# Ledger of designs, part 31: VHH binders against DegV domain-containing protein DR_1903

Target 1, 288 residues: DegV domain-containing protein DR_1903, of Deinococcus radiodurans (q9rt62)
Amino acid sequence: MIAVTTESTADILPLQLGYSGIHLLPVPLGHQGQVYSERELPPDQLVNLIRTTGEPARTLAIDDEVVARTFEAALQGSKSGRLVHVASGSRFTPHFEVAARVAGQFGVRVQVIDGGTVSYALGVQALHAAHLADQGADFGQIARALAELRERTLLTFAVESLDFLRVNGRIGNVAAFIGNWLGLRPLLAVEAGEVVSKARVRGQAAAVRTLLSATHQFQHQTGETLRLYCGHTIGGEGAAEQLQGQLQAVYRDLPAPLHPLGSGLTANVGPGVVAVLAFPRRFGLGHA
Below, E stands for the ipSAE of ESMFold2; O stands for the ipSAE of OpenDDE; V2 stands for 0.75 times the mean of E and O plus 0.25 times the DockQ between their complexes.

## First folded at step 10 (VHH; framework vhh_8k46_1)

Design W4 (from Y3 with D31R; at its last look DockQ between E and O 0.01; V2 from the best seeds 0.00; counts 0 for: pae O 11.7 > 2, placed apart)
Fold by ESMFold2, look of step 10:
Structure W4 (fold): chain B 288 residues (1-288), chain A 122 residues (1-122)
Amino acid sequence: as target 1 above (288 residues)
Amino acid sequence: AVQLQASGGGFVQPGGSLRLSCAASGFTFSRYAMGWFRQAPGKEREFVSAISGSGGSTYYADSVKGRFTISRDNSKNTVYLQMNSLRAEDTATYYCATDYQYVGSKYPYDYWGQGTQVTVSS
């Protein structure tokens, strides 16, 4: 089977890492010249650190040697001697470029896929890749399946401020919306590998309503039974619970679990975020 | 809301056996994978075993494969770990886990609840 790696910021749950065998490429966090792993600086401590110091935190570039060691570790356990790395979107982070450069040292044994996304949308791609690999899929089959999954994934989120994206250099084509957002929350989506602006909404109820509407439209467009997740950073729990309740009222037989986001994503999007992640249920994640 | 209650640990001599149980509540048990992790003093928590929601697929760390057997009873919302041929290196606190997305604290990697101690000593 082809081994799978992805980035620590993919927000994959520990049990999922266990049964999938996915190895994580650790993305470091920096604050005031100090370097942390995500586990060393959980989201509540990260936000408190930013607020008490007034200084931002950033996700940092991954050293080539760390990437190489991660690939080597994953290859050691591979029966095929082959590895696919699913990288965060190349238009958001430098991590694809670093992974592709290091992969060149391994020849055809390591293939890198641009995931075109972040967070658990990235984690879902990695989990699906691992699921297909367990079923005997080769690289071409995995790449084609992930391309289809990317095209059939909704990731839409409401942030409190664009400042976190801006200071991390992840602002992309929404930079024009930096102005005064008093009482208005930007609503963003990941589309075609980029962050795009969808709306500006006032208050939690409007944010939840807009996310629900986007989900319904997406379900109608795909015509498929969806897997749904209510993502949130610290401070976004109430909005995520409201979104979950409204989704379940519409899609009565679909669980829409809450998914707390880790420190890497929190550094980039800030506290108080609520998100919906949706994709067709037929894309298995290696569990029941 | 979500509760995972691990039990069945104890002291055993090398080569012995123990059966761990984990009772689960607060979510639709049969829809989610269940599993076990362990943590020895001075070491990071490590994966031991997992079982799919239906029970149709099982997964084991290399260090325990062939010695440990995971199973589940969906009518009792319980997952089990049968541990045979125990070795000193199996000494650890054992924690049960699920891939239900809202478990424990605000960070998904922090919820482990109480574990059950397994001590293997000659």
Scores: ipSAE 0.514, ipTM 0.819, lowest interface PAE 1.9, mean pLDDT 87
Fold by OpenDDE, look of step 10:
Structure W4 (fold): chain B 288 residues (1-288), chain A 122 residues (1-122)
Amino acid sequence: as target 1 above (288 residues)
Amino acid sequence: AVQLQASGGGFVQPGGSLRLSCAASGFTFSRYAMGWFRQAPGKEREFVSAISGSGGSTYYADSVKGRFTISRDNSKNTVYLQMNSLRAEDTATYYCATDYQYVGSKYPYDYWGQGTQVTVSS
């Protein structure tokens, strides 16, 4: 069985990690020159730290040595002696390139896949990879399956501010839309490995409605039964619950669980974020 | 591994000019923003300038605006900082850093290079 690794910022739940066998590559967080793990700086502490200090935090680069150690550890647990690493979008960070470079040290044993996304969308790819691996899939099969999943994944965020994205240099294509945003909440999506602006709305209710609409549109586009998740950062719980309620009202047969988003994403998008993640149900997540 | 090597620092009189260079390797250079920071003794590291991967966008601290110019040559994997009209307060160790499409000055960059000393003194 091929081992699977992904970044710690993939927002995979502990329970999911337990049954999937996925190993996490730790992505460090930075704040005022200090380096933290996500364990050391959980979302609530991160937000508190930012608020109390007035200084931002962000995800930092991954060390080659840490990558190598993670790969080695994962390989030791693999009977096949093979490993797939699912990296965050290469258009966002150099993490993929670092991982790919380090993978070279392992010959043909390690394959790195560009997940083209972030947060739990990345986590879903990793979980699906793990599922496929359990079924005896090879590198090619996993890669193709994840590519298909990426093309059929909706990840849309309603953020409180673009400031976090702007300040941490992750604004991407959203920068083109920067104007008078006073009193408006941006809705952003990850599409084709980039952040794109989808809408600007006023108020939580409007944000939730827009996320719902986006989900409906995506459902129609895919024509498939979806899995739905209501993601949120600290402060976004109420909006996520509202979104959940509306989704469940429309899609009675589809659970839409709340999914807390971790410090990595929080650092980049800020608190008060609500997100919808959707992808075809046929992509298995094990017991998730 | 990602490597950033800054050079071009030195001693210069007030009103003089220097050009810093930062050679990059270990990543697809054109995909990532490059930034310059500086740190004076006893002071915190501060943002100086940044340029997007394509070079289409540039950013400057207010303290250096109009005097410094950031540029890059993606064919050489190098970012430059032309510093004109240098002042005593520009004395610092200058650091090169890389990030993706940097537009902010307060967040740490992903990768940092070694510093090059700039001393402006009569």
Scores: ipSAE 0.000, ipTM 0.239, lowest interface PAE 11.7, mean pLDDT 87
ESMFold2 (binder alone), look of step 10: mean pLDDT 77; pTM 0.769

Design W5 (from Y3 with D31S G53W S57D; at its last look DockQ between E and O 0.01; V2 from the best seeds 0.00; counts 0 for: pae E 16.5 > 2, placed apart)
Fold by OpenDDE, look of step 10:
Order: structure tokens, then sequence, then C-alpha cells
Structure W5 (fold): chain B 288 residues (1-288), chain A 122 residues (1-122)
């Protein structure tokens, strides 16, 4: 069985980590020159720190040694002696490049996959990879399956500010959309490995409606039954609950659980964020 | 230890050109954004330019757009700032900085080098 690793910022739940066997590569956070792990700086403390200091937090580079150690640990637990690492989008961070470089030290035993996304969307890929690995899939099968999953994943955010994304170098093509944002809430999506602007709306209700609309459109485009998740950072709970209610009203047979997002994402998008994650239900995540 | 060594500063007449270099060591250069800042006497340090780890994205202060060009050579662990059409107001101590992610003008980079003086005067 192929072992699976991903970044700690993949927002996989502890329960999911427990049954999937996925090992996390720690992504450090930085704030005012201090380095933290996500465990050391959970989302609530992160947000408080940002608020009280007025200074943002950032995801930092991963040391080669940490990557190597993570891979070694995962390989030791693998009967097959093989490992797939699912990295965050290479257009967002150099984590993929670092992982790929370090993977070279392991010969053909380690394959690194560019997940092309972030947060729980990345986590979903890792979980699916682990699921496939459990079924005896090889590197090629896993890679192809994740590629298909990436093409059929909706990840859309309603953020309060672009400042966090800007500070973390995540704006990309959204820069053209930067203007007077007074009273407006940006809606962003991860598409084709990039952050794109989808809309600017006023108020939580409008944001939720827009996320709902995006989900409907995506569902029609795919023509498939979806898995739905309502992601949120600290301060986005109310919006996420509202989104959940509306999604469940429309999609009666589909659960849309709330999914708290971790410190890594929070550092990059800020507090008060609500997100919708959707992908075809046929992609298995292992044990529920 | 992270080290940033800037060079290329000097005296130049208005309209002239300079090229700053910053040699980096002590970290995986290709994984980090690089930036240039400047500080004139009696003024706050200000953002000048930055380049992403990949080199795919470049950023400039409005005051230097069209005149300055940032580039990097990852094989040499060096970032460059080509400064053309220099003006008196460009006179400042220029600092090289590095960060894993792009940081705008609002926040400091993770590491800073020593400054190199640029003086534009007739």
Amino acid sequence: as target 1 above (288 residues)
Amino acid sequence: AVQLQASGGGFVQPGGSLRLSCAASGFTFSSYAMGWFRQAPGKEREFVSAISWSGGDTYYADSVKGRFTISRDNSKNTVYLQMNSLRAEDTATYYCATDYQYVGSKYPYDYWGQGTQVTVSS
C-alpha cells in the first residue's frame, strides 16, 4: 500500500487523519518574526494575535530537512515502500517545488503531486489518494484520479478583505480587480490553480446567495451528484451556517457539513471567511 | 544563517542608470521572494520592488514603475534592480530583503540585508 502525505494546511479533520493514515507535512506560520506550528497557533489564537497586533500572519517555507523527515516517517509505515505526497498548488507556494526536490533523494519511492489548490480541497485530494492507495492503486492511477478530481472541484470563498491574500502573495490575477472595496465583500475561487475574482457583493446574505449560485452552476456543469462542504474561518460561522441551511434546502439528500478551516488558510484569507467546496460524490474519501 | 549582500550603489546624475545586486546565502533562494526597499534621510522606509520566488510576478511602487526593473538569477542566488532614468527623489539607502511570500508595502520581509547608498545629484 502506497503511503500518502500532504501539507498540514490541508485542513483534514483529526478523525479523517486517524482512519486515512495520512501523514502531515508541517507548514510553519510566521508572525512578527516568530515561527509557529498550526498546533501552537490555532485559528482562534491566530485571529486574536492578528487583531491585537494589527500585523498579519503568513505561511512560511518548509525546510528540506522537515520534508525529508516527514517522507521517511511515512515510508517507514508503508509496506510497499512507496509514497505519494499531495502538495498545495504550485502557483500559490513553492511547497511543491521543495517537496519535489527532496523527493529526488528517495529515488522512485516518492511521487509528488501538484494539488493545484489549497485548504480542504487539497485535503480531499489527499484523502482520495489514500482511499485509492488502500484499494491497491499505483502512482499513475492515483495521479490520474487526482487530476480528474481537481478539474471537478469547486472552491469558492467570500472574504472580508484582500489584504491577507495580498500579504501572502496569493492575489495573482485578482490584482486587476483591486479597487475601492468599501462595503463590498470579494468572492474568489480557485480555478485552474489560480485565484480568480468571481464577484463583489454587499452583505453576508448576498455572499451566501452568490456561493449558492456558484454551487448550482457547478452542479449543472458537472451533471453529477456532489459532496458539499461549508468551510469557514473564525468569524465566518454564521455565514457558513446560513450557507449550509440554504444548500440543504435545495439539495435535500446531500449533507453539507460545516468545516472549520485551519490557521494556514486563515493566515492567507483572514477571518470572517465562508467557503463552499464541492466535488462529485463518486470520489471516495474512505471511511466516513 | 541568512545573508543578503547588496552592492551597486553610488553617485549618478539625473537621468542616469544604476544596477543594484543582492547576493543571497543561507537559505533556499529559489523558494523565497526577494524585494528592494529604500529609505531617504528623514523619511520612512518604503517599498520599491519585489519579485516572486518563481520570477513570474514582479511588483513595483508607483513612483518607480516604468523606470526600475527587478529580476533574479536563481542559479547565482542573486536579485537585481535595474534603475533607469534616475531622479533626485530616488536618492536613498536601498535595502535588499527576502521573504517566503510576497509582502506588500505594509509589512516587513523576514530578512534584511545591509543598505547600499544611491545618490542622484547633478
Scores: ipSAE 0.000, ipTM 0.253, lowest interface PAE 12.5, mean pLDDT 88
Fold by ESMFold2, look of step 10:
Structure W5 (fold): chain B 288 residues (1-288), chain A 122 residues (1-122)
Amino acid sequence: as target 1 above (288 residues)
Amino acid sequence: AVQLQASGGGFVQPGGSLRLSCAASGFTFSSYAMGWFRQAPGKEREFVSAISWSGGDTYYADSVKGRFTISRDNSKNTVYLQMNSLRAEDTATYYCATDYQYVGSKYPYDYWGQGTQVTVSS
């Protein structure tokens, strides 16, 4: 079966890493010239560091050596001697291009897919790829399935400020909307591999209602049974719980679990974020 | 790691009863749906029963409806399958599985345990 790698910022749960066998490419964090792993700087410490210094943290480029080492480790454990790497969206980060360059040194044994997304939406693609690989899928079958999954995934989130995305160079199409107005929360989505602005809303209740409305429209548009997740960065727990309760009232059989986001994503989007991730249930995520 | 430990299998005469248990660890059990599946030698795995995270909704395959009852005890992190009026065709390895959201028969569940053998012999 084909081995699978993705980035540490994919926010895959430890339980899922255990059964899937996915190897993570570690994305480093930088703050005031100091480099950290995500393990060295968990979200609460990251936020405290930002608040006490007044300086943002950034995700950094991944060294070619680290990429190559990760690929080699995954290949060493692979019966097929083949590897697929699912990279964060090429319109968001340079990581796809770095991975593709390094993969060229492995020939046909390593192939890279542009995931066109970030966070657990990326993690879902990696988990689905590992599931298909366990069933004996080849690279072409995996690539086609992930392309369909990307087209049928909703990722929408409310941030407290665009400043974190701006300083990390992840702002893209919404750069023209830079500005912090007291009480306004930008609502963003990932569409066609890019971040886009959907709204600005005042207050937590409006943000939650807008996320719920987006979910309802998405369900109606697809007509499919969904998996739902309430993502949040540190400080966004209350909004995520409110969103979960409202989703459960509408979609009674869907518990819509809370999904805490890690330090890499927190550096890019800031504390206090609430998100919804939705995609069709038929895309399996594997099992032990 | 997540563990789903199925137990309670064994040998039983046709018309008899067994109660299977599946003990869970490594995750928040009360937030997850639970299901039972079975696989007979030489056959594909098939859905048996499922129960929502609260226990409010239950589902059964047509072949077991009226004979099997699924239940859960969230305080003990355990799901049960009471199997009555057992038949030879119920002979299989029974697996418990869990999922964040899905309660039904159409799609595979996310996490699976090791199975327990049920043998119904004449």
Scores: ipSAE 0.000, ipTM 0.184, lowest interface PAE 16.5, mean pLDDT 85
ESMFold2 (binder alone), look of step 10: mean pLDDT 79; pTM 0.788

Design W6 (from Z3 with D31K S56G Y57E D99N; at its last look DockQ between E and O 0.01; V2 from the best seeds 0.00; counts 0 for: pae O 11.8 > 2, placed apart)
Fold by ESMFold2, look of step 10:
Structure W6 (fold): chain B 288 residues (1-288), chain A 122 residues (1-122)
Amino acid sequence: as target 1 above (288 residues)
Amino acid sequence: AVQLQASGGGFVQPGGSLRLSCAASGFTFSKYAMGWFRQAPGKEREFVSAISGSGGETYYADSVKGRFTISRDNSKNTVYLQMNSLRAEDTATYYCATNYQYTKSRYPYDYWGQGTQVTVSS
């Protein structure tokens, strides 16, 4: 089957990495000139480091040699000798362009898809790609399926501050939404490969209600049974648990598991984030 | 809360066998995948095997294919790892895990039970 790679910031759980066989392209973290992997600087330690020093952390560019080595390792284990890399959205990071440049060195053996998203929405695309590859899908079939999945994915989230996105250069179309309003939380979404502003709400309860409302509207618009995830960065656990409880009260037969987000995403969006990820259940991820 | 308890480790000679068990509680066991990971001292935790909630799909790391077999008994909320043809490099603490997302663990965002030690030595 076609091997699959994606970025470490896709927040795929280790059990999922195990059964899917996905290889991760490691995205480095930088803080005050020190470079870490996400595993070397877990979210608790990352947030503590930022708080005690007063200095932000950033995700860093990936060295072309690291990308090539990752592709080589994935190909070495591939029965087909073919690889699909699912990259974070090209409007968010330079990683698609770097991966595409390096893929050129491999000819037809390595093909790169712009995931148009980040975090576990990216991870879901990679897992679905691996699932299809296990079923014998070729690149064209995988690319078309992922395009459909992107169009039918809700990713919306409440941040505590836009400053993390700003310092990492990920602010784009929401720059005009930057505010210092005490107690107001920006509510953002990923739409058409960009982060967009949806609302600004006061307090955790309002943020959770708005995420729930967005989920209900999405379910109504699609008319499909959904997979639901309650994403959170460190410090957002309480809001995510509240969101989970409210989702399960509405969608009683649908699990809405908590999905903790890693250090790469935490560096970009900050602590205390709560998110909903939703997409049609028919997009299999290769697990129960 | 979610609890995972691995057991069945011990000392074996190379070529020997062990069967690990992982008892699970605090969630609807049959709905979720279970897996085994291992960690030798000074090394990264690595994937060993996984099984779907229904038990219909199984997965193995290349290093253990053909030697290890994962299974589950949903009536007992237990997942098993039958380890045959053990080698010295299989020496590690073995952990079970689930894709159930109700665990409130803040770090790491994987869910492991308490491990059980497997030592393979002449």
Scores: ipSAE 0.049, ipTM 0.579, lowest interface PAE 7.3, mean pLDDT 85
Fold by OpenDDE, look of step 10:
Structure W6 (fold): chain B 288 residues (1-288), chain A 122 residues (1-122)
Amino acid sequence: as target 1 above (288 residues)
Amino acid sequence: AVQLQASGGGFVQPGGSLRLSCAASGFTFSKYAMGWFRQAPGKEREFVSAISGSGGETYYADSVKGRFTISRDNSKNTVYLQMNSLRAEDTATYYCATNYQYTKSRYPYDYWGQGTQVTVSS
């Protein structure tokens, strides 16, 4: 069985980590020159820190040594002596490059996959990889399956401000919306490994409606039964609940659970974010 | 390891111009956005400008919009900040940054590189 690792910012729930056997590569957070783990700086404390200091936080690159240690630990637990690491999008973070470089030290034992996405969308890929690994899949099968999953994943965010993205440099193709954002809420999506602007709306209700619409459109495009998740950062709980209610009203057989998004994403997109994550149900997440 | 070397700071009179440069190494330069920050004495560090990896997108703080221009040369792994119509309030230490900093996890402090001082005074 191939072992699976991913970044700590993949927003996989503790329960999911428990049954999947996934090992997390810790991604450090930076604020005012201090380095924190996500455990040391949970989302509520992160948001408070940013607000009180007026200084932004960011995800930092990972040490080669930490990567190597994580790989070694995962390999020790692997009967096959093989490991797949699912990295965040290489266009967003340097983590893929670092992981790939370090993987070279392990010969053919470690394969690094560019997940092309962030947060729980990345987590879903890792969980699916773990599921496939449990079924005896090889590197090629896992890679192909994740590629297909990436192409059939919707990740759309309604953020309160672009300031976080501007400050941290993770803006992607949002230039079209540069200007006066007073009273407007940007909607962003991860598409083809990039952040793209989708809409600007006024108010929470409009944001939720737009996310719902995006989900419906995606469902029609794929023609498949979807798994749905309502992601949120600190302050986005109400919007996420509203989204959940509307999704459940339309899709009776889909639970559309709330999914708290961690400090890594919060540092990059800020508080008050609500997100929809959707992908075909045929992609298994193990016991999830 | 990621290295950021800023230069080009100095003394200038109000209305004058300066061009800052930041040479980068240790990562695939063209893949990542580059930014400029500044910190004045007694003030918090603030965002000044940023440019996407390809150079296709630029961003500016309101306070510098129309006066500052960010650019990059990916063949030289360098980002630039052309500062025109400088004002006294632009006096600060300017720092170059990537969207991700490459800091060793064992160290409690992240790396911002060396700043370059800009002083605007008559």
Scores: ipSAE 0.000, ipTM 0.237, lowest interface PAE 11.8, mean pLDDT 86
ESMFold2 (binder alone), look of step 10: mean pLDDT 78; pTM 0.783

Design W7 (from Z3 with D31R S56G Y57E K104W S105G R106K; at its last look DockQ between E and O 0.01; V2 from the best seeds 0.00; counts 0 for: pae O 13.2 > 2, unsure alone 62.9 < 65, placed apart)
Fold by OpenDDE, look of step 10:
Structure W7 (fold): chain B 288 residues (1-288), chain A 122 residues (1-122)
Amino acid sequence: as target 1 above (288 residues)
Amino acid sequence: AVQLQASGGGFVQPGGSLRLSCAASGFTFSRYAMGWFRQAPGKEREFVSAISGSGGETYYADSVKGRFTISRDNSKNTVYLQMNSLRAEDTATYYCATDYQYTWGKYPYDYWGQGTQVTVSS
């Protein structure tokens, strides 16, 4: 069985990590020159730190040595001696490049996949990879399956401000939409490995409606039964609950669980964020 | 039902201070942002300040930066606006509002309380 690793910022739940066997590559957080792990700086402490200091936080590059150790550890647990690493979008972070470089040290044993996304969308790919690996899939099969999943994944989120994305250098095409945002919040999506602006809305209700609409449109486009998740950072719980209620009202047979998003994403998008994640139900996530 | 009750308004001389309070009920207070707005006679309602649910983030209109401070006590379901160095132009009816997400600016929040009058005059 091929081992699977992904970044700690993939927002996979502890329970999911337990049954999937996925190993996390720790992504460090930076604040005022200090480096933290996500464990050392959970979302609530991260937000508090930003508040008290007035300084932003960011996800940092991963050291080659840390990557190598993570791969080695994962390989030791693999009977096959093979490993797939699912990296965050290469257009967002240098993590893919670093991982790919380090993978070279392992010959043909390690394959790195560009997940083209972030947060739990990345986590879903890793979980699916683990599921496939458990079924005896090879590198090619896993890569193709994840590619298909990426093309059929909706990740749309309403943020409080673009400031966090700006600070982290991840505004990309969103920069074109920067203007008078007073009283409005942007809805953004990850599409084709990039962050794109989808709408500007006022208030939670509008944000939820827009996320709901995006979900409906996506469902229509795919024509498939979806898995739905309501993601949120600290401060986004209420919006996520509202979103959940609306989604469950429309999709009676589809649970839309709340999914807390971690410090990595919080550093990049800020608090008060609500997100919808959707992908075809046929993609397996293990024993969840 | 969401309820917001503002208090603390009154008459004050220029340079004086007031502290407004807004007591909230009917929702999980700590989950939602709170904001203060004000409206002077003949003028549009304008944004004054906002604070995130956790209190981790605060926002201020340029006109009040350095003079006003927003805070909240989630154990008391109350948001406060400390207003220092008050000016005549600060005279207005002040409104407390809640927003499930931030919508700072001139746009309305999700829920509004009753206003409290602040008059700055010599």
Scores: ipSAE 0.000, ipTM 0.209, lowest interface PAE 13.2, mean pLDDT 87
Fold by ESMFold2, look of step 10:
Structure W7 (fold): chain B 288 residues (1-288), chain A 122 residues (1-122)
Amino acid sequence: as target 1 above (288 residues)
Amino acid sequence: AVQLQASGGGFVQPGGSLRLSCAASGFTFSRYAMGWFRQAPGKEREFVSAISGSGGETYYADSVKGRFTISRDNSKNTVYLQMNSLRAEDTATYYCATDYQYTWGKYPYDYWGQGTQVTVSS
């Protein structure tokens, strides 16, 4: 079967890495000239470091050599000698372009897919790719399935401020909302591979209600049974629990697990984020 | 506080069977995935099996597929691992784990439970 890689910032849980066999391309964190892995700087330590120094942290470019070594390691474990790399959205990070350039050194053995998204929405694509590969899917089948999954994925989130996105150059189409939005939480979504503004809301309860409303509308539009996740960065746990409770009250047969987001994402979006990720359950995440 | 207590290990001849149990408390058990990992002396911990919160999805390492069956009883907050056709290479300490309240850099390490020893010897 085709081996699968994605970025360490895809926020795939350890149990999921264990059963899927996905290889992670490590995305380094930088702060004041020091380089860290996400494990070396867990989110509480990352936020504390930023606050005590007054200096931002950022995800760093991945060296071509690191990308090549990751691809080689994944290929060595592949019976087919083929690899699919699912990269974070090319409109968010340079990582797709770096991966595509390095993939050229491998010829037809390595295909890179622009995931058009970040964080666990990216992780879900990688997990689905690994699931399809286990069932014997080829490159074309995987690419087509992931394109369909991207079109049927809701990712919307409330940030505390846009400052983290701005400092890291990840602001995208929402730059017009920079400024002091006193008492307002921006609600953003990933749509067609870009970050877009959906709303401005006052207070955490309004943010949770808006996320719930977006989920209801998405369910209605798709008419499918959904997988739901309540994502959060450090400091967003309370809001995520509230969102989970409200989702569970409406979708009683569906879990909506809390999904903590790692330091790479926290560096880019900041603490206190709450998100909903939804997509049709028929897109399996690897269970065999 | 979260507690995971694995039990049911023991000595077994090759070809034998054991059933492991893991009792969980301190969280809403049915909302979270549960899994089993194992560690032989001098080796890294490795994935064995996992089950979704509802029990509708199960996952197995290739080395145990067809021989081991994971299940859960959400009314008893317990996950099980039925281990059949045991081999010497299955000898390890078996740990249950959960993705509940994943602690950064230590998950699932902080919520592994004590583990139970399985020894398969001719």
Scores: ipSAE 0.012, ipTM 0.437, lowest interface PAE 8.6, mean pLDDT 85
ESMFold2 (binder alone), look of step 10: mean pLDDT 76; pTM 0.757

